# Ledger of designs, part 3: VHH binders against q9xhz8

Target 1, 326 residues: q9xhz8
Amino acid sequence: MGDTKVETISRLAQWRIENFGPCSFKKSDPFKVGIWNWHLSIERNRYLSVRLFPELSRVSKEQPPVAKFVLRVSNVGPNRRFYISPVYEKLLRTTDDCVWHVDSSFHGRFTIDVEFLDLKICPVNGGEASPVWPTDATMQSISTQTTLKCLSRMLEESILTDVIIHTADGTLSAHKAILSASSTVFKSMFHHDLMEKESSTIHIDDMSRESCMALLSYLYGNITQEEFWKHRLALLGAANKYDITDLKAACEESLMEDINSSNVLERLQEAWLYQLEKLKKGCLMYLFDFGKIYDVREEISSFFRQADRELMLEMFQEVLSVWKPV

## First folded at step 1 (VHH)

Design b3 (framework vhh_4orz_3)
Fold by ESMFold2-Fast, scan of step 1:
Structure b3 (fold): chain B 326 residues (1-326), chain A 121 residues (1-121)
Amino acid sequence: as target 1 above (326 residues)
Amino acid sequence: EVQLVESGGGLVQAGGSLRLFCAASGFTFSDYAMAWLRQAPGKRREWVALISSGGSTDYADSVKDRFTISRDNAKNTVSLQMNSLKPEDTAIYFCAKGLYSRWGPSTYNYWGQGTQVTVSS
């Protein structure tokens, strides 16, 4: 009669040993935890040796487990004795990757527990270790995706819209709650509108309908990278005007990604206009630290005719800073 | 892959001494017990000495007080110091990793290629 079956519940596996003598060896039946089948083995000599390992398979070979776990050996009688392993955190591939030596005199009937504290998949073809069980970060990600889908539907299906936006070349419907939560400027506008009149209308005459739709797509969480890239200058202007700080920062980072000789002077002007310190510094470094000003020497005259005096003074200070030893 | 490479064998006269070395690779050496086994021509493989991951040692009665097993976890090596050698100690000596059994070598799961020890009378 075999006592090779392992019972599992959630993150706990228990192997009940019914009869185990001196100089004996036993290996459990496979048991499933996560995406892997596991085995426990025990061998007795001067001490009890307990092993935990995944069953050899394509899954365990290509996606080996990184496991954080505790092993426990205990008797099943009224005079309970037990031994607990250190907390192990190991990449497990073979029968030898986890061996726990227990200085115990357990014979006959006892139990071996494995409590998994964490499990991750470690792909051997590259890639980040990924958790098997939900974490606070996993639940936050799922919750975020659910919320974004709801907001996207509110905009795309015009579900209970309560404000009309008049742009340069058309109108859009939106939600006061979303606009107010995203912008202190919109919040103030609706607060005063509510007190003075019931118009439920705002004017964004300095944006096209298409650019304003991109702004709404951003606020409702469904903007694509292509839409953002196409409209990032208009979005920058809107983010500045309506005090949408995260969008303004995102536009600045995007504009830094593709600084080149054909756009650097225009990017520098935009950085000055909208007080974008990182972009301004990036443009100045491109021109002076990387020596790219020589690539724009023909265009520089047009830039000087359009540039603010204060910006020109700052450029001169940057030149002096680059020529200093520090 | 687990690899065990023995060295230090040779010809020695009865009463002499010899030191065997085993270089281990492909596993976390400090976590495992290591053993030495020997096999004389045409005879069964015999367990000689064991050292646990914690440094506890055990010896076969035939070599007790003559042989000393030791390990160096920094160098991933296990050594066997053999003193007062007898012609009966002539055998191929194997380094072994894995499950330990005091009554035989059948539970070891990885073996080296061995190193020959010959003791002349």
Scores: ipSAE 0.000, ipTM 0.068, lowest interface PAE 27.9, mean pLDDT 79

Design b4 (framework vhh_4orz_3)
Fold by ESMFold2-Fast, scan of step 1:
Structure b4 (fold): chain B 326 residues (1-326), chain A 121 residues (1-121)
Amino acid sequence: as target 1 above (326 residues)
Amino acid sequence: EVQLVESGGGLVQAGGSLRLFCAASGSIFSIYAMAWLRQAPGKRREWVALITSGGSTDYADSVKDRFTISRDNAKNTVSLQMNSLKPEDTAIYFCAAEQYTDWGFSSVDYWGQGTQVTVSS
């Protein structure tokens, strides 16, 4: 009675003990932190023993806490003394999982503080521990998600669009600010228009409406892997033309992932055209180091008729580098 | 379509300096990235220097700290200041207008006739 209540604020729990004598035991009322009800107990025999444990329930059995915390015992009065535990980091299931032994002469009236530094749910089904409280990473994730939803809505709902894009087979509406932030080429194009015109028009006649929409979905943060994969060659051309370096790199990485005998010559030509050194080396390695040039022997003559002369010279030099006269 | 005309090439002794100029026709010059490329006899064309529409510059390792690229959008010109010239800098120098990245350069839509630079020792 009387002094069993634990008060909580934020990540701090404080138990005020009014009457504690020699060889005594006390257990607190339950207090809620995170998803668990907790208890503190205190016992004096040879030394003061402080225990922190979750209340036995379905929640504590199925989703036990992993807690990082500090315990503190302080006397009451003008001559304050205190003892602080080491930092504990423990999976807590039973009353004996956390026991702190304090070399303390505190009798009568004193306080016990628990300060939780971190708190995680550890599911018994073998899942990873999940945090209870927000972190910097959590706030960045929430902020990013909010921003991406806003950008997606600006594109999907055409909120205050100020530029019209004419593609090969249709038109799209977009925002000069987003295009300019994503591309130095678009930024330069709009710099000329802003001084003389109310609205701008861009011609992207080398892209279909569908592939240009995939470009906008990328720039507004709403592109799917399926859309990216379908349009990656058109996106590569656009990324090169409008100097969108991160998209160009992403396209190169994607094209490297599925090099095979049916596409290697086309991939090599694209790598040459857009100066993609990693993809070019990958294609040359596929053809010459893995001996796959023999799988395209019948196609290579047609390739040579259309390929750049300098590319053909590099291929010939690669053949010479692996050639061993007998 | 951009028309480019290079000038300023010539014969110079090792350790000397030359300044190359490229004049472009048309009001679209300011939105283009401008590059200098060179080709020595029997070699592939190689990129030398780049200046973006915003004024950011990049250089090949072989010319870094020796060459400086600059542009004047009011005059539709790009220039290449070449200092501490070496015999290996001997080549025909071409001006190009195209979109580029720091990984290299794409195919060029337009090449001028070039300007010959010959460095003797």
Scores: ipSAE 0.000, ipTM 0.088, lowest interface PAE 25.6, mean pLDDT 79

Design b5 (framework vhh_4orz_3)
Fold by ESMFold2-Fast, scan of step 1:
Structure b5 (fold): chain B 326 residues (1-326), chain A 120 residues (1-120)
Amino acid sequence: as target 1 above (326 residues)
Amino acid sequence: EVQLVESGGGLVQAGGSLRLFCAASGFTFDYYAMAWLRQAPGKRREWVALIYSGGSTDYADSVKDRFTISRDNAKNTVSLQMNSLKPEDTAIYFCATYDEDILTGYSDYWGQGTQVTVSS
């Protein structure tokens, strides 16, 4: 007896109507799709009117659905006839938000299908709409998390390490494949330097063990913001030496964030040495456009004795570019 | 015209039971969530129980595990089964269509109420 149950599979819901006459009304039992319980209702007067709506609840009020879907009405049996709705895309809060009028002569037995093409949560608290079902972005995020956990374990547990790195004050174990994939210089060393390929050792004598570990943490995807900030100067040197362009750019951005009178001359020298145009421009603006040159007056003489002539000429040119006599 | 008519109230001793009924007319009952509220003399109206259009239910902490709300869509009725009644349950009981504002009295439609008196 009765026909209020809706069967669901994935993105499809189907309601089988067994007994429906003229001037009749029926409402389905709730069915779950996404985070919501849904209802279908049908009523017949001039048209067969099909409605889709979420059950009124805290969830549907605070996180209402934005749904893209198609409705279909068809007879049951071997000789199928059917009507298909337009593709709807609607924010569904009330029983009146989706009403489909079907010019249908179906009486007695027929089925109503809802096929969801997309489904999003639209939070009332001002959050952005978020998809209910996996997207390419969702799968890429999950895949990325899995890959980063894998790389982190390879480094922390020394899983099949094949190279030993000799630093200024200790040794570290790593993987030639990771180093080669991240650095054209390491790739060249392992393919063309037969000694390093055969002996499985490399020397990074210009880095401490701690700073070299920070470099490896970066390459294996497990570096923290605190660790990066602490070692950013050593990482800059390594990024330049081993041609790790994304790390070099990240170090430049970091060094621009805290330019002050105590570090600006050192930052300017480093920017010139490593060809960091943004940092160089930032230091020059700090000194000349913001008038902070007067704060480093005592240090400027020592700086000029250590600085390259070409950098000093460029600074003088910048003074002339900013200063306008008339 | 929308009408809600409550019945089933009366005098009962502490620990006893009563069943309240609400008969609805003038609207598509199956589409609406329904609530029971109560008001004791000199006190604010408070919600007691609600039942969503799909049959899901919620209860106020003061009546949880003692009261049961149900609906019969074929008869357009809502029922409230009240067990283990306490003198503190003495109030006029109303049925109403549920909205988020039911707790503040912003309900669209209210009945006249039915008196429940629980003696100690």
Scores: ipSAE 0.000, ipTM 0.141, lowest interface PAE 21.0, mean pLDDT 81

Design b6 (framework vhh_4orz_3)
Fold by ESMFold2-Fast, scan of step 1:
Structure b6 (fold): chain B 326 residues (1-326), chain A 123 residues (1-123)
Amino acid sequence: as target 1 above (326 residues)
Amino acid sequence: EVQLVESGGGLVQAGGSLRLFCAASGFTFSSYGMAWLRQAPGKRREWVALITRGGSTDYADSVKDRFTISRDNAKNTVSLQMNSLKPEDTAIYFCAAPTRSYLFYTSKGYDYWGQGTQVTVSS
């Protein structure tokens, strides 16, 4: 009973057998690798049979393991000999899913090693198998989260801020390096030697403190979906003004999600002003392909009085493209 | 007091090149950054290129790798070399000195302007 414990380190599990005779059976104590408790069992009748299986639990039923591993049996004496299994890659649910038969003359003392090469969670609800251990994608995700936490703290705790932003209704502190890396316009302001008396101060008078804070939250990687949604028009203006192309694209995608009769003419005007081709086409399709122009017919005359001539021409051309001759 | 005089504009075929010059007087030229902005027919003035007091340069995305801004402090001149010209480059080109912080990408960022030089690119 002294030899039921399995020692684990990282991806390796080792079971040390002290006394194993002919026609014998032994099952290990549970050992933890990944999110599962595992067992090893050994049985000898004519050859040594080694089994690896997860302990029956809610975890193993709902999130069964897909394991890639190799088994090894070796003696602990001066006459060192070992046997290595093929590389197995299996979904393991039962005690019969992995059975390795070893033509081994080992008696008494020997060790059984399990070396896991890969482990994945296979949800029974038909989801995709997810890795347990860090991959390149996993390490990039961890690295990204660490970087985002650092940037968030720099903004929230004002760590070594070097620029003050004056908005319409308040001030904010930020970092020239972050602004310059995110915007060619900010880069020009801080790296170019312009004739300014307040070189550590910038004025963003066309934004509220709240909307400008949303811009900073975006640039420092801590903006929430609610914050983005609330400020997306102000963020679009800022993205255009400060040449933040990825933010401009994100705002366009957001504005496309909720096109309706109450906002379509405003969205079409914004799309024209900021040269947002996808949003412009979406608005034109909404109005003419889906026939929603009739829902805005009272507003359309006012829109036409202020709209750009080329935009009006595109609207007319869209009408003609949708018009079906009788 | 401040005078900026542009020259070098004209008619050119698509794919051709032009070099614009700006002669500055009435201020300490070496103490100012210098910029080129353009205004196409029916459009607002847009920023094209900037050069700092120290010679560092920056360009609008539409002209990157095609246009080169340079300055000569001894002659109080700034120039814009325009290569691989396109019909959409047709505009009046203005030499200007930036005087306002974040507004420098618009006409509102500039207090000192030249009269402009016409560039027409034929298809």
Scores: ipSAE 0.000, ipTM 0.099, lowest interface PAE 24.3, mean pLDDT 79

Design b7 (framework vhh_4orz_3)
Fold by ESMFold2-Fast, scan of step 1:
Structure b7 (fold): chain B 326 residues (1-326), chain A 125 residues (1-125)
Amino acid sequence: as target 1 above (326 residues)
Amino acid sequence: EVQLVESGGGLVQAGGSLRLFCAASGFTVSSNYMAWLRQAPGKRREWVALISSGGSTDYADSVKDRFTISRDNAKNTVSLQMNSLKPEDTAIYFCAAGTYEDSYPFLDEYEYDYWGQGTQVTVSS
């Protein structure tokens, strides 16, 4: 009775054919996988032709499926013969986008399986293809969000803090484990009590309480863009001193965003001092490739009196590269 | 008009002590940040110690508990007492002064308006 009915379990759909003769055509009832209703069709002329296609609808037109799947045809019984398709990975819009020709002598009773290995939505409105089912990346994102909320609460609620940080104008409480995991310098400080007489106390007297709180917010994963931007110079210094390389790189990227005539010479000195190659090249490009050096001519004499000789050589080489013959 | 002059550098054995002096003229030490920075051959200048206009001091981790910065406002000088010297402390030591209320945590070389010529410190093993 269910000759047109397709049974589905998760990513597997099975169509049971009860009576299929020569020169026959059958189309299944719609079955739902993902956001689409699907059909299977079979036709025998010279070959058994199996087709998989989405039901024509607004959903399938505006959000067509990109599917990775395998088709299987097998007889029903104890001496089971089967044929398996290649793995298909296709954008499916029409009944002709997936046609599998099977050199099969199957007549009468057999089953057709479609197993979806991956399934994505491909919007025609220029959006990116998005997965229908959770990927490892999706689960890792959820897990990461949970971990960041945990770390944020440890700092905000002072859950079992074990170290006091003395800043220039106040104190903060934190966790030795988080500091040690994020900084080889902090790890060494807590391992070697001689660097810190009181193992429950560290001194960061070169930072304000507010700037040091921004550092902790970064390490515990709850820093805002506004907070980062406000404290990025203090954070750069801290990242350099405490060997926090990812924060140092983030500060460099941020300082690249607002290079202008009032700060370019200061940014160039900072890039030279902290070995920030990307920022250094950006400042040199701003000055020489964009011709902005004329905007800083009043400041350049003072800069040259203070600048490292090797930095001055790199500035000269940048000028030569812009005017290189051939 | 503004001049910083370092003195007290020299050759010393590992584990020894040395005291560096910086004399300022045309400039008031008590109203400014004063720092010592050092430069080894082939390396960039690195900050060693500072004393703020308010008298607060800070030190690089490599010299903490070994070096002490101080100032004499009456003589308009700043000094660096270096104890338990190591071969790695070998460098030219520079006195530097800044007039700016600091926004940078390490008062790096670009924060300073005035510099001395430097004094050589060589620590033998």
Scores: ipSAE 0.000, ipTM 0.074, lowest interface PAE 28.4, mean pLDDT 80

Design b8 (framework vhh_4orz_3)
Fold by ESMFold2-Fast, scan of step 1:
Structure b8 (fold): chain B 326 residues (1-326), chain A 120 residues (1-120)
Amino acid sequence: as target 1 above (326 residues)
Amino acid sequence: EVQLVESGGGLVQAGGSLRLFCAASGRIFSTYAMAWLRQAPGKRREWVALIYSGGSTDYADSVKDRFTISRDNAKNTVSLQMNSLKPEDTAIYFCAAVDFSTTSEEYDYWGQGTQVTVSS
């Protein structure tokens, strides 16, 4: 038996074999890379067979590795020679998941290297694979979280605010840069000479202080689902008025989620007012394709008295599309 | 503890066949790889066939296409089917086991061996 120890540095593991011959099979000591202990094994037949596998444990069973790596076999001495595997990218669970056959005459003394190019945790519970080492996506996630904390603090601590927002029932402080970057309407408003003072004011008199705070929370990246759901109608109005396209789309999707007989006519009116085509079609489908018009027949007369003529025409066209005479 | 016991050895004429069996009296875990090795008088022990926990097999060049290794995990047995036997196959055949999950040694457990003699 020879040396079974594997030395590691960063993403590289090296197994130095001093004497390979008596039974033509060896397995390395465990070595740690990422969250797993790993083994290398070698076996000589006509060719050298190299295997890489994680040590069987609860960690490797529940969070098996997806590894991208290269294997290398090299002799040691004055006449240096080596073989390099293809780049492998594999989910590794068993001793048979990675087998590399090398047509090599190496005997006695040589080294086996594993260079990991990427490593991911692949949970067996159906979770998404997550990287072990920093990647561009990992750095983007960390950077995004740092930026969102920064923006949240700017709003919550009023750090260098340069605009005062007057709402229906109170005032809020914000940043012109964030408002302008989020809204072409705010950008245009701040382009006027009147808004170029050290402190400027804007009026959002059609929103409560609470609803307007929810708008700012959205723009600064710290809005919760609960806050969004509570204020989604006010946020829809604001998104339409200030041309905040992503927020308007999010409000439309949310309003489609809970269409029922008690709100469908109101939602149809809102969809018409704010030009929400998906919500409008959803409401029309609910009323006519699912036959729910009969659940609102007592309210329909008052609805028709206040509805736009073109909306009434679209409702009639939907009836005709559902009513097929043959 | 784990004990490996070989059976099925004997005297055969060249061109004949033998099937060797290896029975484990203790536990064999799913991670154990099972091997057959042989040792002829005055020679070093040499590897013949190996079957990994997942069912993959490897064979020495001298026995390839003549020998077949298989395992039955329900019975904790490994068998070696030897066909077209040659006088050079005369040796004591050993069953061995290696646990890839915890051990740093080459093979963890060895049988006592079974004699195979191939007459000319």
Scores: ipSAE 0.000, ipTM 0.270, lowest interface PAE 17.4, mean pLDDT 81

Design b9 (framework vhh_4orz_3)
Fold by ESMFold2-Fast, scan of step 1:
Structure b9 (fold): chain B 326 residues (1-326), chain A 123 residues (1-123)
Amino acid sequence: as target 1 above (326 residues)
Amino acid sequence: EVQLVESGGGLVQAGGSLRLFCAASGFTFSRYWMAWLRQAPGKRREWVALITSGGSTDYADSVKDRFTISRDNAKNTVSLQMNSLKPEDTAIYFCAASPYGGYLHELSSFDYWGQGTQVTVSS
């Protein structure tokens, strides 16, 4: 029958009621929105009561909907009358979870609209609520993934490369646009070479081909944690030399994660050389606040013979800060 | 591009003096400490002298009273003054830069190297 069928388009469902009298009840045929089959029901006594609920099934029990929606009732006559519900946002499990009472009664022919503003799956197994329709965050995630695949292909397939990088033990092809966007040093370098088609080469002789490929993987957005960890010292040197501040900060954080007695003096020297304040403070804290200076007693004499005077002064000041007279 | 260029090598008689120079470019020279290493024929490369960014110096026992290392951060240069030279000082002398220090005889302890300059001391 035409009066039990609900028509759907995207987020909108419409139920056309052909004949509805006083003290009547009608339930719609199921209609699909999201992963659920839904029903509308109407009941009239003193007022019109409209209900929206998912069909009872394994899906609705294990993955119940959290729905944000608006209900509308309108007549089909020369004098257009319509009523709109408040915006509802509810977890819907039963026929009683959403009941809307319409102030004025309709009789005979009218339409009931459901407009879904948002739909989420709320798994009963304690998982996070997940959206059914794309949000700005969801779209940005999809867009980011697409862009990263594009950049990865540009590097792996050498699509329209316009610069050759000469490393210590090999060559790599790359894009001036990507290098310039990620490094003020590369941007300045290429700005002066814009009209010299013959000078599309750069020399990074202080890096191996492997470590330079790790740098490119970082710049093109496809570096792995394993690759980063393996090359983090070479990447730190490159980040400092080519003014890639985000990479320099990432290398500093990485070097903070595994400070121990075998590397702390080297890490302190690296922090001094590359002006890494967090790593420097971490090494000083490790040595003096945690008392690990005693674990490096044999190495410290050699370190002090080569250490910068200003670094030695900072070490002395840290010692004094631990023994503050308070 | 990182570059270290040595100069000042040559032939000298035992008891004589030579001064070696190293000109550096392409890195933050003032934050690196600089070293001189040497390699005699048929021997492994050995560390000779080190100077930190702040000017602190250290020397191998074989040269400590005869050699003096110095740096000029304004000119990005490091020099090695060699006095009372002995035939045993005959070697190729290399300038090297490191954040790690110059106490190891291994190439891996240094980030950047020059091509070397020959010093020959006649008996």
Scores: ipSAE 0.000, ipTM 0.143, lowest interface PAE 20.5, mean pLDDT 80

Design c1 (framework vhh_7b2m_4)
Fold by ESMFold2-Fast, scan of step 1:
Structure c1 (fold): chain B 326 residues (1-326), chain A 123 residues (1-123)
Amino acid sequence: as target 1 above (326 residues)
Amino acid sequence: EVQLVESGGGLVQAGGSLRLSCAASGFTFSSYAVGWYRQAPGKQRVVVASITSGGSTKYSNSVKGRFTISRDNAKNTVYLQMNSLKPEDTAVYYCAKDYEGSYYDLSEGYDYWGQGTQVTVSS
């Protein structure tokens, strides 16, 4: 039967009513918009009531819609009339969440339109509402995924590599463009050399092949958390040497996550060497605010024999300014 | 502050020899590669030779076999021995702090270059 079917195009749904009498009730067939099946219903008592609601399902229970929409009723007869609802913006769970009352005597043939202006998923588990249709953020996400896939393939498949990196224990192939874009130091390395040699070569003799591969994985956007954690000290040294500021900051954050009595003095020395203020402050706080200095009592003398004089003065200042002994 | 001071240039006849010196300060000299560049009037600055921290050397094709780069880490000095000089070797010679055998980007106005030392080779 034709008068139960709802036709949809994009964000518009139209229900064509062929016969509707006074005190009648009609419910549409389900129609799909977004991730939900929807129904429209009409009921006439003293006024025409139009309802929009999702079909009861697991999806509508666990991920109910937040919909912004407009309803329109228009007749098909010689006296054409249009009634347009206010703009509704509602979380829709039940048949009573959206009811539009139209002071209309429409009988016989008329149409009901739903125009969705916005549509979001609102998880009942307390998650954030997420858009159903593409937004600038959605397009940016898709574009980012495409770019990362491209960069990953360039490295993994060695597509048109133009530089050879000699490490302590092996060689790697890479792209001058990626290295130059990521590091002002690499950019400077390639400025004049490009025209004098068929392929450029660079020496990173202070890194293993494995650690240097982790550096490349970072620069090409395909490094894993496991790889990063494993190589973070070598990556810190490289980030400092090649002026890769964001990598240096990432290494500092990582090194702060696992400060303990067995590594705090080494972390403090590393923070001093690479001028990592957050890590240095974290180590000093661990030692003096948390009283962990006593856990490293045996190691502290050896540390002081090797430590920079200025670092030792900062440690002494922290004892005086932050930690107040009884 | 990185400072490089070149010296040893002068006027010499074709077939003659000169020894250039570059005194370095403001960085841990023994840990870095250093190089020599030259710029002739109306021409682009081009690489001549470089030496790594470990003593490995590289030369441009135009000077290979004639020039020798060396370093003295105790004196923070790099040298360029120039033999069998030709008129086309006439240029201002610059010393630069190099990153492991590569070259600096001159377009960004890097301040690790000295004033240079003039080498003039007569025919």
Scores: ipSAE 0.000, ipTM 0.089, lowest interface PAE 25.2, mean pLDDT 79

